# Designs tried in a protein design chat: VH-VL binders against Sulfopyruvate decarboxylase subunit alpha (comD). Part 3

Target 1, 169 residues: Sulfopyruvate decarboxylase subunit alpha (comD), of Methanocaldococcus jannaschii (p58415)
Amino acid sequence: MRGSLAIYNALKDSNIDFICSVPCANLKNLLKLIEEDKNIINIPATREEEAFGICAGAYLAGKKTAILMQNSGIGNSINAIASLYKTFQIPTLLIISHRGDLKEQIPAQIPMGRWIEKLLDVCEIPTYKPKTPEEAYKLIKYASSYMYKISYPVALLFDALYWEYDLEK

## First folded at step 9 (VH-VL)

Design m5 (from k4 with heavy chain T28R)
Fold by OpenDDE, fold request of step 11:
Structure m5 (fold): chain C 169 residues (1-169), chain A 118 residues (1-118), chain B 112 residues (1-112)
Amino acid sequence: as target 1 above (169 residues)
Amino acid sequence: QVQLVESGGGVVQPGRSLRLSCAASGFRFRSYGMHWVRQAPGKGLEWVAYIWYEGSNKYHADSVKGRFTISRDNSKITLYLQMNSLRTEDTAVYYCARDYLGFWFDYWGQGTLVTVSS
Amino acid sequence: DIVMTQSPLSLTVTPGEPASISCRSSQSLLHSEGYNYLDWYLQKPGQSPQVLISLGSERASGVPDRFSGSGSGTDFTLKISRVEAEDVGVYYCMQGLETPYTFGPGTKVDIR
């Protein structure tokens, strides 16, 4: 679980203490790690728009938040991002599993896989795509600070190749 | 590979204007803030300006405020520095530099020389 | 504005010998998040500046381990354990805590 562990460690070291997640196959290992950490509040959401709402509330309550979701979640949350996060300048870290891109076998996921970066651009969310666990750790660490500097979400997009690191120790 | 290439430098008379460009490649330009830093001949480094990744916020050194304007076009993957009312003391090599998530400058261009002389 | 100073301004070192450069800020560069917003840059002759150390002690990628940064608050030190010919240039410290960002005057390092 090298890939997921790196993300978890980065989140932990960044003092992320509130996470809202929408389950995804690629995020299963990461979610397990998070769930085992009693110092991190993890709230599962039924849909990503809800996650954004929950995290916004948590932020206002003094939490340092992150959202774990699949790239389709951005598509489902555009209005929430605009009307809440952009409007009120709410920081949060976005850990996004990128489906519908590399090695995708499900045709229905391909369009969103192609659109996700453009959608993030439309949202004006700075986005980074780490290729290694080491890079992921570093980016998450500093992104968690950057989101406060810009008072807006920062996204980390993880492709299928990254999650293959979880096949390693 | 991250690359930053400055252009637009040259020799100009005082009071004239010049626009510098910095063409970026090899990274997601629209996700990074950018800086201009200049260096007068034989002198040290001087920060000039900073612009946010989406261009909404800009900061300028007092020495250039009101005369220089940093801007960017993310669609063209280019950073700009509009320099008006140039002075002899503006003579310098101008570097564009990438801002790493609000922390340090991790990549620098080769610089472009601006010479202001009568 | 935060004023940055360096000492010495010039240093000549025999190859293989250690070097130490001091950087001082007029106010603390320690952020509430625990980061010291102090970077070290090297400008080799005829080249653009390059980052050596960020946040006081984080060695940049590709930077040899003979380079190290230490310090906190207002006093920082860059050390080169064994100076090599390729280390010749001007070293700058920079505070990135707040705008305007400010550089030290630079320390010129030469070899004998």
Scores: ipSAE 0.950, ipTM 0.968, lowest interface PAE 0.4, mean pLDDT 97
Fold by OpenDDE, fold request of step 11:
Structure m5 (fold): chain C 169 residues (1-169), chain A 118 residues (1-118), chain B 112 residues (1-112)
Amino acid sequence: as target 1 above (169 residues)
Amino acid sequence: QVQLVESGGGVVQPGRSLRLSCAASGFRFRSYGMHWVRQAPGKGLEWVAYIWYEGSNKYHADSVKGRFTISRDNSKITLYLQMNSLRTEDTAVYYCARDYLGFWFDYWGQGTLVTVSS
Amino acid sequence: DIVMTQSPLSLTVTPGEPASISCRSSQSLLHSEGYNYLDWYLQKPGQSPQVLISLGSERASGVPDRFSGSGSGTDFTLKISRVEAEDVGVYYCMQGLETPYTFGPGTKVDIR
């Protein structure tokens, strides 16, 4: 689980203490690691828009937040991002599994796979795409600070190749 | 491969205007803040300006405030520096540099020379 | 504005010998998150500046391990354990804590 472990370690070392997640196959290993950490509050959401709402509340309560979701979640949350996070300048870290591009077998995932970067651009969310666990760790570490500097979400987008690192060990 | 290429430098008289460009490639330009840094001949480095990744916030050194304006066009993947009311002391090599998530400058261009002389 | 100073301003070193450059800031560069916003840059002759050390002690990718950064708050040090010919150039410290960003005056390193 080299890929998921790197993300978890980066989140932990960044003092992320509140996470809202929507289940995703690619995030399975990462979620297990997070659930085992009693110092991190992990709230499962039924929909990504709900996750954004929950994390906004947590931030206002003094938490350092992250949202774990699939790229389709951005599509489901555009208005929440605009009316809440952009309007009130709310920081959060977005860990996004990128479906619908590389090695995708589900046709319904493909359009959002193609649109996700453009959607993030529309939202004006700075987005980074790490290719290795080492790069992922570094980007998450500094992105967790950058989100406070810009008072807005920062996104890390992980493609299918990244999650293959979990198959190595 | 990350590349930054400055252009627009040249010789100009005091009081005139010049516009520098920095063409970026090899990375997601719209996700990074950008800086201009200049170096007068035989002198040290001087920070000139900083612009946020989406262009909403800009910062300028006092030495250029009111005269220089940093801007960017993310659709063209280009950073700009509009220089008005140029002075002899503005003579320098101008570098564009990438801001790494609000921390250090991890990539620099080769620079473009601006010479202001009567 | 935060004022940056360096010492010495010039240094001549015999190849294989160590070198040390000091950088001082007029204000603490330690952020509440625990980061020191102090970077070291090297400008080799005829080249653009390049980052060597970020956040006081983080060696940049591709930078040899003979380079190291230390310090916190207002006092920082760049060390080269064994100076090589390719290390010739001007070294600058820079604070990135707040605008305006400010550089030290630079330290010129030459080889005997």
Scores: ipSAE 0.950, ipTM 0.968, lowest interface PAE 0.4, mean pLDDT 97
Fold by OpenDDE, look of step 10:
Structure m5 (fold): chain C 169 residues (1-169), chain A 118 residues (1-118), chain B 112 residues (1-112)
Amino acid sequence: as target 1 above (169 residues)
Amino acid sequence: QVQLVESGGGVVQPGRSLRLSCAASGFRFRSYGMHWVRQAPGKGLEWVAYIWYEGSNKYHADSVKGRFTISRDNSKITLYLQMNSLRTEDTAVYYCARDYLGFWFDYWGQGTLVTVSS
Amino acid sequence: DIVMTQSPLSLTVTPGEPASISCRSSQSLLHSEGYNYLDWYLQKPGQSPQVLISLGSERASGVPDRFSGSGSGTDFTLKISRVEAEDVGVYYCMQGLETPYTFGPGTKVDIR
């Protein structure tokens, strides 16, 4: 679980203490790590828009937040991003599994895979795409700070190749 | 693979205007803030301007405030520096530099020379 | 504005010997999140500046381990354990805590 472990460690080292997540196959290992950490509040959401709402509340309560979701979640959350996060300048870290791109076998995932970066651009969310666990760790660490500097979400996209690192011991 | 290429430099008279460009490639341009830094001949580095990744927030050094304007066109993947009312002291090599998530400048262009002389 | 100073302004070093450059800021560069917003840049002759050390002590990718940064608050030091010919150039510290960003005057390092 080298890939997921790197993300987890970066989140921990960044003092992320509140996470809202929507289950995703690629995030399974990461979620397991997070769930085992009693110092991190992890709230599962049924929809990504709900996750944004929950994290916004958590932020206002003094938490440092992250949202774990699939790229389809951005599509489901555009209005929340606009009406809450953009309007009220709310920082949060977005850990996004990038589906519908490389090695995607499910046709229904492909459109969002192609659109996700454009959607993030529309939302004016700075987005980074780490290729290695080392890069992921570094980007998450500094992104967790950058989100406060810009008072807005920062997104990390993790593609299918990244998650293959979890196949390594 | 990250590349920054400045252009637009040249020789101009005092009071004239010049626009510099920095063409970016090899990275997601719209996710990075950008800076202009200049260096007068034989002198040190001087920060000139900073623009956020989306272009809405800009900062300028007092030495150029009101005369220079940093801007960007993310669709063209280009950073600009509009220089008006140029002075002899503005003579310098102008570098564009990438801002790494609000921390340091991790990539620099080769620079473009601006010479202001009568 | 935060004023940056460096010492010495010039340094001539015999290859293989260590070098040390001091940088001082007029205000603390320690951010509330615990980062020191102090970077070291090297400008080799005829080249553009390149980052060596970020956040006071983080060595940039590709930078040899003979380079190290230390310090916190207002006093910082760049050390080169064994100076090589390729290390010739002007070293600048820069504070990135707040705008305007400000550079030190630079330290010219030459080989004896």
Scores: ipSAE 0.940, ipTM 0.964, lowest interface PAE 0.4, mean pLDDT 96
Fold by ESMFold2, fold request of step 11:
Structure m5 (fold): chain C 169 residues (1-169), chain A 118 residues (1-118), chain B 112 residues (1-112)
Amino acid sequence: as target 1 above (169 residues)
Amino acid sequence: QVQLVESGGGVVQPGRSLRLSCAASGFRFRSYGMHWVRQAPGKGLEWVAYIWYEGSNKYHADSVKGRFTISRDNSKITLYLQMNSLRTEDTAVYYCARDYLGFWFDYWGQGTLVTVSS
Amino acid sequence: DIVMTQSPLSLTVTPGEPASISCRSSQSLLHSEGYNYLDWYLQKPGQSPQVLISLGSERASGVPDRFSGSGSGTDFTLKISRVEAEDVGVYYCMQGLETPYTFGPGTKVDIR
C-alpha cells in the first residue's frame, strides 16, 4: 500500500478537502483510503468532464480540490479544461493513472497511453511523473501549492510500475 | 540527467544587443518555469528574470526592465534572454535555472559570460 | 523589495569543526500556506550554484546530513556540523516569496 498511502497522506497533509473521482482499477486502493476518511468530501462521478465541473463549483465555494482519474479521461474533458479552467483560472490537482504505456495488456488503451503527455502539453497543464512513493508525497505537496500560484490544473501521472508499490508488504 | 547549457555570451560594446540561449534536456521542459540569474565578476548572485512554464507570464528585475526580455520556445526546448541596450553594469556570468514548482531553483546551468566594454 | 542579509560575510573553519551562517530578511518569508520561502545555495569555487536547503529546512536530494537549516519568518540559520574540504565556497540565502527574488550577500567559507 505504499504507493496509494503516500498519495493519500500527501493529499491530507496538503489540505485537499474535496475530491471528485472516476472509477479506475489502478486507483482502487487509493479510493478506499479516501472513502474511509470522513474529513474529505469524496464525490464519485461517471465522467471526467463532470468531475471537472463539480470541482470548479467546489473551488468557487472555497474547497481545495483534486480529481482522481485514468488518463483516457483527459480526452473527453478538453472542452471543460479550456472553456472553464483556463478561461476562469481555476486550480485543481489531477491524480492520473497512466494506462496504455508500460505493461499494458489491453490494446484499446494503447493510443491514449501514448498521447497523454502531448494532450496535457496542448492543454498547457504542467505534468510531473513521480516514480516512487517518496517522490509522490513531495510532488503532491508542492503541486497542490503550485496550482494556486498558476491558477490552473497541475497533473501527476502515475505509471503501471508506480502502482506495484501497493503490492509491497 | 537534467542538463541546462547556456550559450550566446561574448564581448560587446555598450548599447548593443545579445541573445542568450539555454538548451534544456532530461526533463519535461514544458512543465517547468525558468529563471535567469547573473553574477558580476567577483560579486554575488542577482536574479534577472522568470518565465512561467507556458511562456505567457514574465517577470524581470528592475535593473533590466525594458531592456531585457525572457522568452522560451517549448518546441525547441530552449530558454532565451534577449538583452538590449547593454551597459557595462550588465557584465556578468549568466546562469539559467529551473524553477521547482514556484519554490526554489533546483538545477543550474554552467553559465555564459557576457562582457560589456568599449 | 525584500532585503536579505547574512552574517558572517566570511568564515574560516578548522576541518571537522562546526560552522553556522545566519540569514535575515527585511520581512517575513512565512507564507500563509505554511512554507518559509527561504533557500540556501552553495557555490563551490569555479562551479555553478547548487541548492542545499529549501524552504528553510528541507535538505535537497543528495545533500549530506551534516547540513541543516532552521528558522522561520525573518531569521534563518544554516549549520554544517563538521566542515569538510569540499564544503569550501560561498553560501547564499535567497527569498523566493515574491519578485524580485533576492539573494543575501553571501558567506565565504574557507578552511585553514
Scores: ipSAE 0.867, ipTM 0.930, lowest interface PAE 0.6, mean pLDDT 93

Design m5 (from k4 with heavy chain T28R)
Fold by OpenDDE, look of step 9:
Structure m5 (fold): chain C 169 residues (1-169), chain A 118 residues (1-118), chain B 112 residues (1-112)
Amino acid sequence: as target 1 above (169 residues)
Amino acid sequence: QVQLVESGGGVVQPGRSLRLSCAASGFRFRSYGMHWVRQAPGKGLEWVAYIWYEGSNKYHADSVKGRFTISRDNSKITLYLQMNSLRTEDTAVYYCARDYLGFWFDYWGQGTLVTVSS
Amino acid sequence: DIVMTQSPLSLTVTPGEPASISCRSSQSLLHSEGYNYLDWYLQKPGQSPQVLISLGSERASGVPDRFSGSGSGTDFTLKISRVEAEDVGVYYCMQGLETPYTFGPGTKVDIR
């Protein structure tokens, strides 16, 4: 779980204490780590738009938030991002599993995989794509600060190759 | 690999205008803030301007406020510095630099020389 | 504006010997999040500046471990454990806490 562990450690070291997540296969190990941490509140959401709403509330309550989701979640949350996060300048960290791209076997995932970066650009969400656990750790650590500087979400996009690091442990 | 390439420098008379460009490649340009930093001949580094990743917020040094304007076109992956009312003291090598998530400047261009002389 | 100072302004070092450069800020560079917004840059002769140390003590990627940064608040130090010929250039500290960002005057390091 080298990949997931790096993300988890970065979240912890960044004092992320509230997470809303929509489970996916690639996030399984990370979610397990988070769930085992009693100092992090993890709220599972049924839809990504809901996750954005929950985290916005948590932020307003003084929490430092992150959302864990698949890239399809951005597609499902565009209006929430615009009408809530962009409008009211709400920071949050987005940990996004990139599906429909490298080594994707499910055709229905491919379009969103191709669109996700463009969608994030449309949302004006700064997005970074770490290639190694070490890079992921650093990016998350600094992104968690950057989101407050810009008062807006910052996204970390993790492709299929990154999640293969979890196979090394 | 990350690359920043400045252009537009040259020799101009005082009071004239010049526009510098910085062509970026090798990274998601629209996810990074950008800076201009200049260096007068034989002198130290001077921060000139900073622009947010999406271009909504801009900051300028007092020495150039009202005269210089930083901007960017993310569709063209290019950073600009519009320099108006140039003065002799504006003579310098101008560097564009990438802002690493609001912290340090992790990549710099090769610089472009601007010479303001009568 | 935050005023940055450096000492010494020039330093000549024998290869293999250590070097130390001091940087001071007119106000604390310690952010509420615990980061010191102090960076060290090196400009080698005829080259563009390059980051060596960020946030006071974080060594940039590709930077040899002979370089180290220390300090907090208003006083910072860059150390080179053993200076090499390739380390020749001008070293600048910079505060990135607030705009306008400001550089120190630079320290020129030469080899004997």
Scores: ipSAE 0.942, ipTM 0.964, lowest interface PAE 0.4, mean pLDDT 96
Fold by ESMFold2, look of step 9:
Formats: C-alpha cells, structure tokens, sequence
Structure m5 (fold): chain C 169 residues (1-169), chain A 118 residues (1-118), chain B 112 residues (1-112)
C-alpha cells in the first residue's frame, strides 16, 4: 500500500479535512484509508461534477478540499470547472487516477486517457505527474499550498505504474 | 530532462530596445511559472520579473516597471522579456528560471549577456 | 521590500573543514501554512546559479548531504560539513515570500 499510503499521509499532513470522491478500482486502498480517518470528512459522490459542486460549498464554509476521481471525470465536469472554479477562483486539489493510457485494457477508455493532459491545459489547471510515493508525498504538500496561491484547482495525475506501488510489501 | 536556453542578448545603445527569449523543453511548460533574474558584471543576483503558468498574471521589479514586459507563448514553449528604454544600469547577464509551485527557482538557463553602452 | 543580509561576505576555507554562512531577513519568512520561504543558491565560477536548499532546510535533488540548512523566521544558516574544491563559488540566500523577490548580497567561498 505504499502508493496509497503516501498520498493519504500527504493529504493528512497538508490538513486536507474535506474530501469528495467518486470510487474507482485504482483508488480502492486510498479510499479505505480516508474512510477510517475520523478527522477527515469524506463524501462519496455519484458523479464528478457533483463532487466539484460539493467541494466548492465546503471551501466557502472554511474547509480545505480535495477531489478523488479517475480522469474521465474531468470530461464530465468541464462546465463546473469553468463556471464555478475559474469564475469564482476556488482552489481544490485533484487526485486523478489516469486511466485509458498505460496498460489500458478497455478500448472505450483510451481516447480520454490520451486527451486528459490537453483537456487540463485547456481548463488552465496546472498538472503534475508523480512517479514514486516519495515524489507524490512532496508534490501533494506543495500543490495543496499552490492551489491557494493561484486560487484555482491543481491536478496530480497518477498513472497505472504508480498504483503498482500498492502491490509492494 | 529540463532545459532552459536564453537568447537575444547583445550590445545596444541607451534608449534602444531588445527582446530576450527563453526556449524551454523537457517538462510541462504550461504548468509552471517562470522568472527572469539578472546579474550585473561583478554584482549579485536581482530578480526582474515573474509570470504565472497561464500567462496573464505578471510581476515586475520596480527598477524595470514600465520599461520591461515579461510574456510567454505556451504554444511555442517560450518565455520572453521585452526590454524598452534601456539604460546603462540594465547591463547584465539575464537568466530565465522555472518557478516551482510558487516556492523556489528549481532550474536556471545559462544566461544571455545584454550590454547597454554608448 | 524585504531586505536580505548575509555574513560573512567572503570565506577562505581549508579543504575538509566546515563552513557556515548566515542569512538574515528584515521580516519573518515563515508563512502561516508553516513553510519558511528562504532558499539557498550556489553559483560556481562561470556557471548559472543552482538551488542547494529550499524552504530553509530541504536539500535539492543531487545535492550532497554535507550541505544542510537550518533556521526559521528571520535567521537562517547554511552549513557545509566538509568543504571540497567543487564547493567554490558564491552562495546566495533568497526570500520567496512576496514580490519583489530579493537575494542576499552573496557569500564568496574560496579554497585555501
């Protein structure tokens, strides 16, 4: 669980206290760690666009927020990103499982996997790609500060190889 | 690997203009802010300008405000410094540097020399 | 503007011996989020600057562990436990808390 534990510890050490998530396979271990933490409010959402709405409200109520999702959720959320987060300068940390590219077995996932970086660029969301648990820990801490400096979301993409760190003992 | 290469330096007379370029490679340029830093001969480092990753938010040192303009073209992966109304005190080596998430300057170019003299 | 000072301005060091450089800011560099916005850069002869230490104490990638940074608020120290010939150059501290970003005057380190 080295990969998921590094992300969880960085979120906790960054004082992220409100998380909205849309479950997916790669996030399974991370979500379990978060659900067991009594100091983090965790709200499961059925759709990613709803998660953006919920976290905007939580931010206005004084929470430090993160959204956990797979990359296809950005495609479902473009209007909320533009009309809410860009327009009203709302920070949040996006923890994104990058599906549809490396090692992808489902053909319908491949187009969005290849487009996600360009889509995030069009949305003007600064995006970083940690490759190791050590890098992930540091980048999450710095990104959780940076999102307030720019008053806007910051994204971290975790590819299929990253989640293999959860298989290491 | 991250690479930053400045160009456009040279010798010019006071009052003239010059445009510096910084070609970037090896990283997601669109996700990083950028700085210009200068060093007069035999002197220390002086921050000149900063531009956010998206290109609209810009900051300049008081010594260059109104004369220098930082800009970027994310499609060409290039940072610029337009220097107008040059003065002899602008003589320096000009470095571009990458901003690491608003914290520090993690990569620097090799610099380009600008000499302003009559 | 935040004024940065360094002491000493020049050092000559016998190889293998320690060196220590102080940096002081006119205002606290500790942000409410908990980070000290103080960085150390080395400019070797004929080269561009390179980051050694960020945020007061974090060694940059590839920087030998003989370099260490300490301090908080207004007073910061860079230590080299055993100076080597490749450490020759000018060391600058810089505050990154607010624009205009400002550097210290530099500390020139030479080998005896």
Amino acid sequence: as target 1 above (169 residues)
Amino acid sequence: QVQLVESGGGVVQPGRSLRLSCAASGFRFRSYGMHWVRQAPGKGLEWVAYIWYEGSNKYHADSVKGRFTISRDNSKITLYLQMNSLRTEDTAVYYCARDYLGFWFDYWGQGTLVTVSS
Amino acid sequence: DIVMTQSPLSLTVTPGEPASISCRSSQSLLHSEGYNYLDWYLQKPGQSPQVLISLGSERASGVPDRFSGSGSGTDFTLKISRVEAEDVGVYYCMQGLETPYTFGPGTKVDIR
Scores: ipSAE 0.860, ipTM 0.925, lowest interface PAE 0.7, mean pLDDT 93
Fold by ESMFold2, fold request of step 11:
Structure m5 (fold): chain C 169 residues (1-169), chain A 118 residues (1-118), chain B 112 residues (1-112)
Amino acid sequence: as target 1 above (169 residues)
Amino acid sequence: QVQLVESGGGVVQPGRSLRLSCAASGFRFRSYGMHWVRQAPGKGLEWVAYIWYEGSNKYHADSVKGRFTISRDNSKITLYLQMNSLRTEDTAVYYCARDYLGFWFDYWGQGTLVTVSS
Amino acid sequence: DIVMTQSPLSLTVTPGEPASISCRSSQSLLHSEGYNYLDWYLQKPGQSPQVLISLGSERASGVPDRFSGSGSGTDFTLKISRVEAEDVGVYYCMQGLETPYTFGPGTKVDIR
């Protein structure tokens, strides 16, 4: 669980206290760590656009927020990103499992896997791709500061190789 | 592998203009702010300008404000410094540097020499 | 504007001996989030600057363990536990807290 632990510890050490998630297979271990933490509010959502709305409300109520999702969820959320986050300059940290790229075996996932970086660029969301647990810890810490410096979302993409660190003892 | 390569330096007379370029590669240029830093011959480092990752926010040192303009073209993966009304005190090696999430300058180019003299 | 000073401005060290460089800012560089916005850069002869230490004490990737940074607020120190030939150059501190970003005057380190 070294991969998910590094992300969880960085979120905790960055004082992220409100998380909205759309569960997926690669996020399973991370979500279990978060659910066991009494100091973090974790709200599951059925769609990613809903998660953006919930976290915008939580931010206005004084919470430091993150959204955990699969990359296809950006496609579901473009209007919320534009009309809410860009318009009102709301920070949030996007923890994105990158499907449809490395090791992807489901053909329907491939188009969004190939498009995700371009979509984030169109949304003007700065995006970083941690490759190791140590890099992930540092990037989350710095990104959670940077999102407030720019008053806007910051995205971290985690590819299939990253989640292999969860298989390490 | 992150690379930054400056170009466009040369010898110009005072009052003229010059445009520097910094070609970037090996990273998501659209996700990083960029700086220009200069060093007069035999002198220390002086920060010149900063531009946000998306290009809309720009900051300039007082010594160049109103004369120099930082800009970027994210589609060409290139940073620019437009230098107008050049003065002899602008003579320096000009470096571009990558901004690491608003914290420090993690990669620097090799520099390009600008000489302003009659 | 935040003024940065360094001491000494020049230093000659016998190879294998320690070296210490001080940096002082006119204003605290400690942000409420807990980061000290103070970085150290080395410019080796004929080269571009390179980051050695970020945020007061974080050693950059590939930088040998003999380099360490310490201090907080307005007073910072860079230490080299054993100076080697490749450590020759000019060392600059820089504040990254607010624009205009400012460098110290530099400390030239030479070996005997």
Scores: ipSAE 0.860, ipTM 0.922, lowest interface PAE 0.6, mean pLDDT 93
Fold by ESMFold2, look of step 10:
Structure m5 (fold): chain C 169 residues (1-169), chain A 118 residues (1-118), chain B 112 residues (1-112)
Amino acid sequence: as target 1 above (169 residues)
Amino acid sequence: QVQLVESGGGVVQPGRSLRLSCAASGFRFRSYGMHWVRQAPGKGLEWVAYIWYEGSNKYHADSVKGRFTISRDNSKITLYLQMNSLRTEDTAVYYCARDYLGFWFDYWGQGTLVTVSS
Amino acid sequence: DIVMTQSPLSLTVTPGEPASISCRSSQSLLHSEGYNYLDWYLQKPGQSPQVLISLGSERASGVPDRFSGSGSGTDFTLKISRVEAEDVGVYYCMQGLETPYTFGPGTKVDIR
C-alpha cells in the first residue's frame, strides 16, 4: 500500500477535501483509503468530463479539489478543460493512472498511453511524473499549492511501475 | 539529467541590443517556469525576469522593465532574454534558472557574460 | 519590494567548526498555507549558484545534513554544523514570496 498511502497522505496533508473519481483498477487501493476518511467528500463519476464539472462547482463552493482518473479521461474532457478551467482559471489536482505504457495488456489503451503527455501539453496543463512514494508525497504537496499560483489544473502521472509499490513494496 | 545552457553573451556598446538564449534538456520544459538572474562583476545576485511555463505571464525587475523582454519557445525548448537599449550597468553574467513549481530555483545554467562598454 | 539583509557579510572559519548566517526580510515571508518563502543558495568560487535550503528549512537533494535552515516570518538562520573546505563560497538568501524576487547581499564564507 505504500504507493496509494503516500498519495492519500499527501492529499490529506494538502487539505484536499473534495475528490471526484472515475474508478479504475490502479486506483482501487487509493479510493478505499479515501472512502474511510470522513473529512473528504468523495464523489464517483461515470465519465471524467462530469468530474471536471463537479469539481468546478465544488471549487466555487470553497472546496480544494482533486480528480482521480486514468489517462484516457483527458481525451473526453478537453472541452471542459478549455471552456471551464482555462476560461475561468479554476485550479484542481489531477491524479492520473497512466495506462497504455509499461506492462499494458489492453490493446485499446496503447494509443492514449502514448499520447497523454502531448494532450496535456496541448491543454497547457503542467505535468509531473513521480516515480516513488516519497517523490509522490512531495510533488502532490507542492502541486496542490502550485495549482492556486497558476489558477489552473496541475497533473501528476503515475505509471504501472508506481502502482507496484502497493504490492507490499 | 537536467541541463540549462546559456548563450548569446558578448561585448557590445551602450544603446545596442543582444538576445540571450537558454537551451534546456532533460526535463519537461513545458511544465516549468523559468527565470533570468544576473550578477555584475564582484557583486551579488539580482533577479531579472520570470516567465510562466506556458509563456503568457511575464514579470521583469524594475531595473530592466521596458528594455528587456523574457520569452520562450516551448517547441524549441528554449528560453530567451531580449535586451534592448543596453547600459553599462547591465554588464553581468546572466544565468537562466528553472522555477520549481513557484517555490525556488532548483537548477541553474553556467551563465553567459554580457559586457556593455564604450 | 521586500528588502533582504544578511549578517555577517563575511566569515572566516576553522575547518570542522560551526558557522551561522542570519537573514532578515523587511516583511514576513510566511504564507497563509504555512510555507516560508525563503531559500538559501550557495555560489562556490567560479560556479553558478545552487540551492541548499528551500522554504526556510528543506534541504535540497544531495545537500549534506550538516546544513540546516531555521526561522520563520522575518528572521532566518542557516547553520553549518562543521564547515568543510567544499563549503567555501558566497551564501545568498532569497525571498520567493512576491515579485520582484530579491536576494540578500551575500555572506562570503572562507576557511582559515
Scores: ipSAE 0.837, ipTM 0.919, lowest interface PAE 0.7, mean pLDDT 93

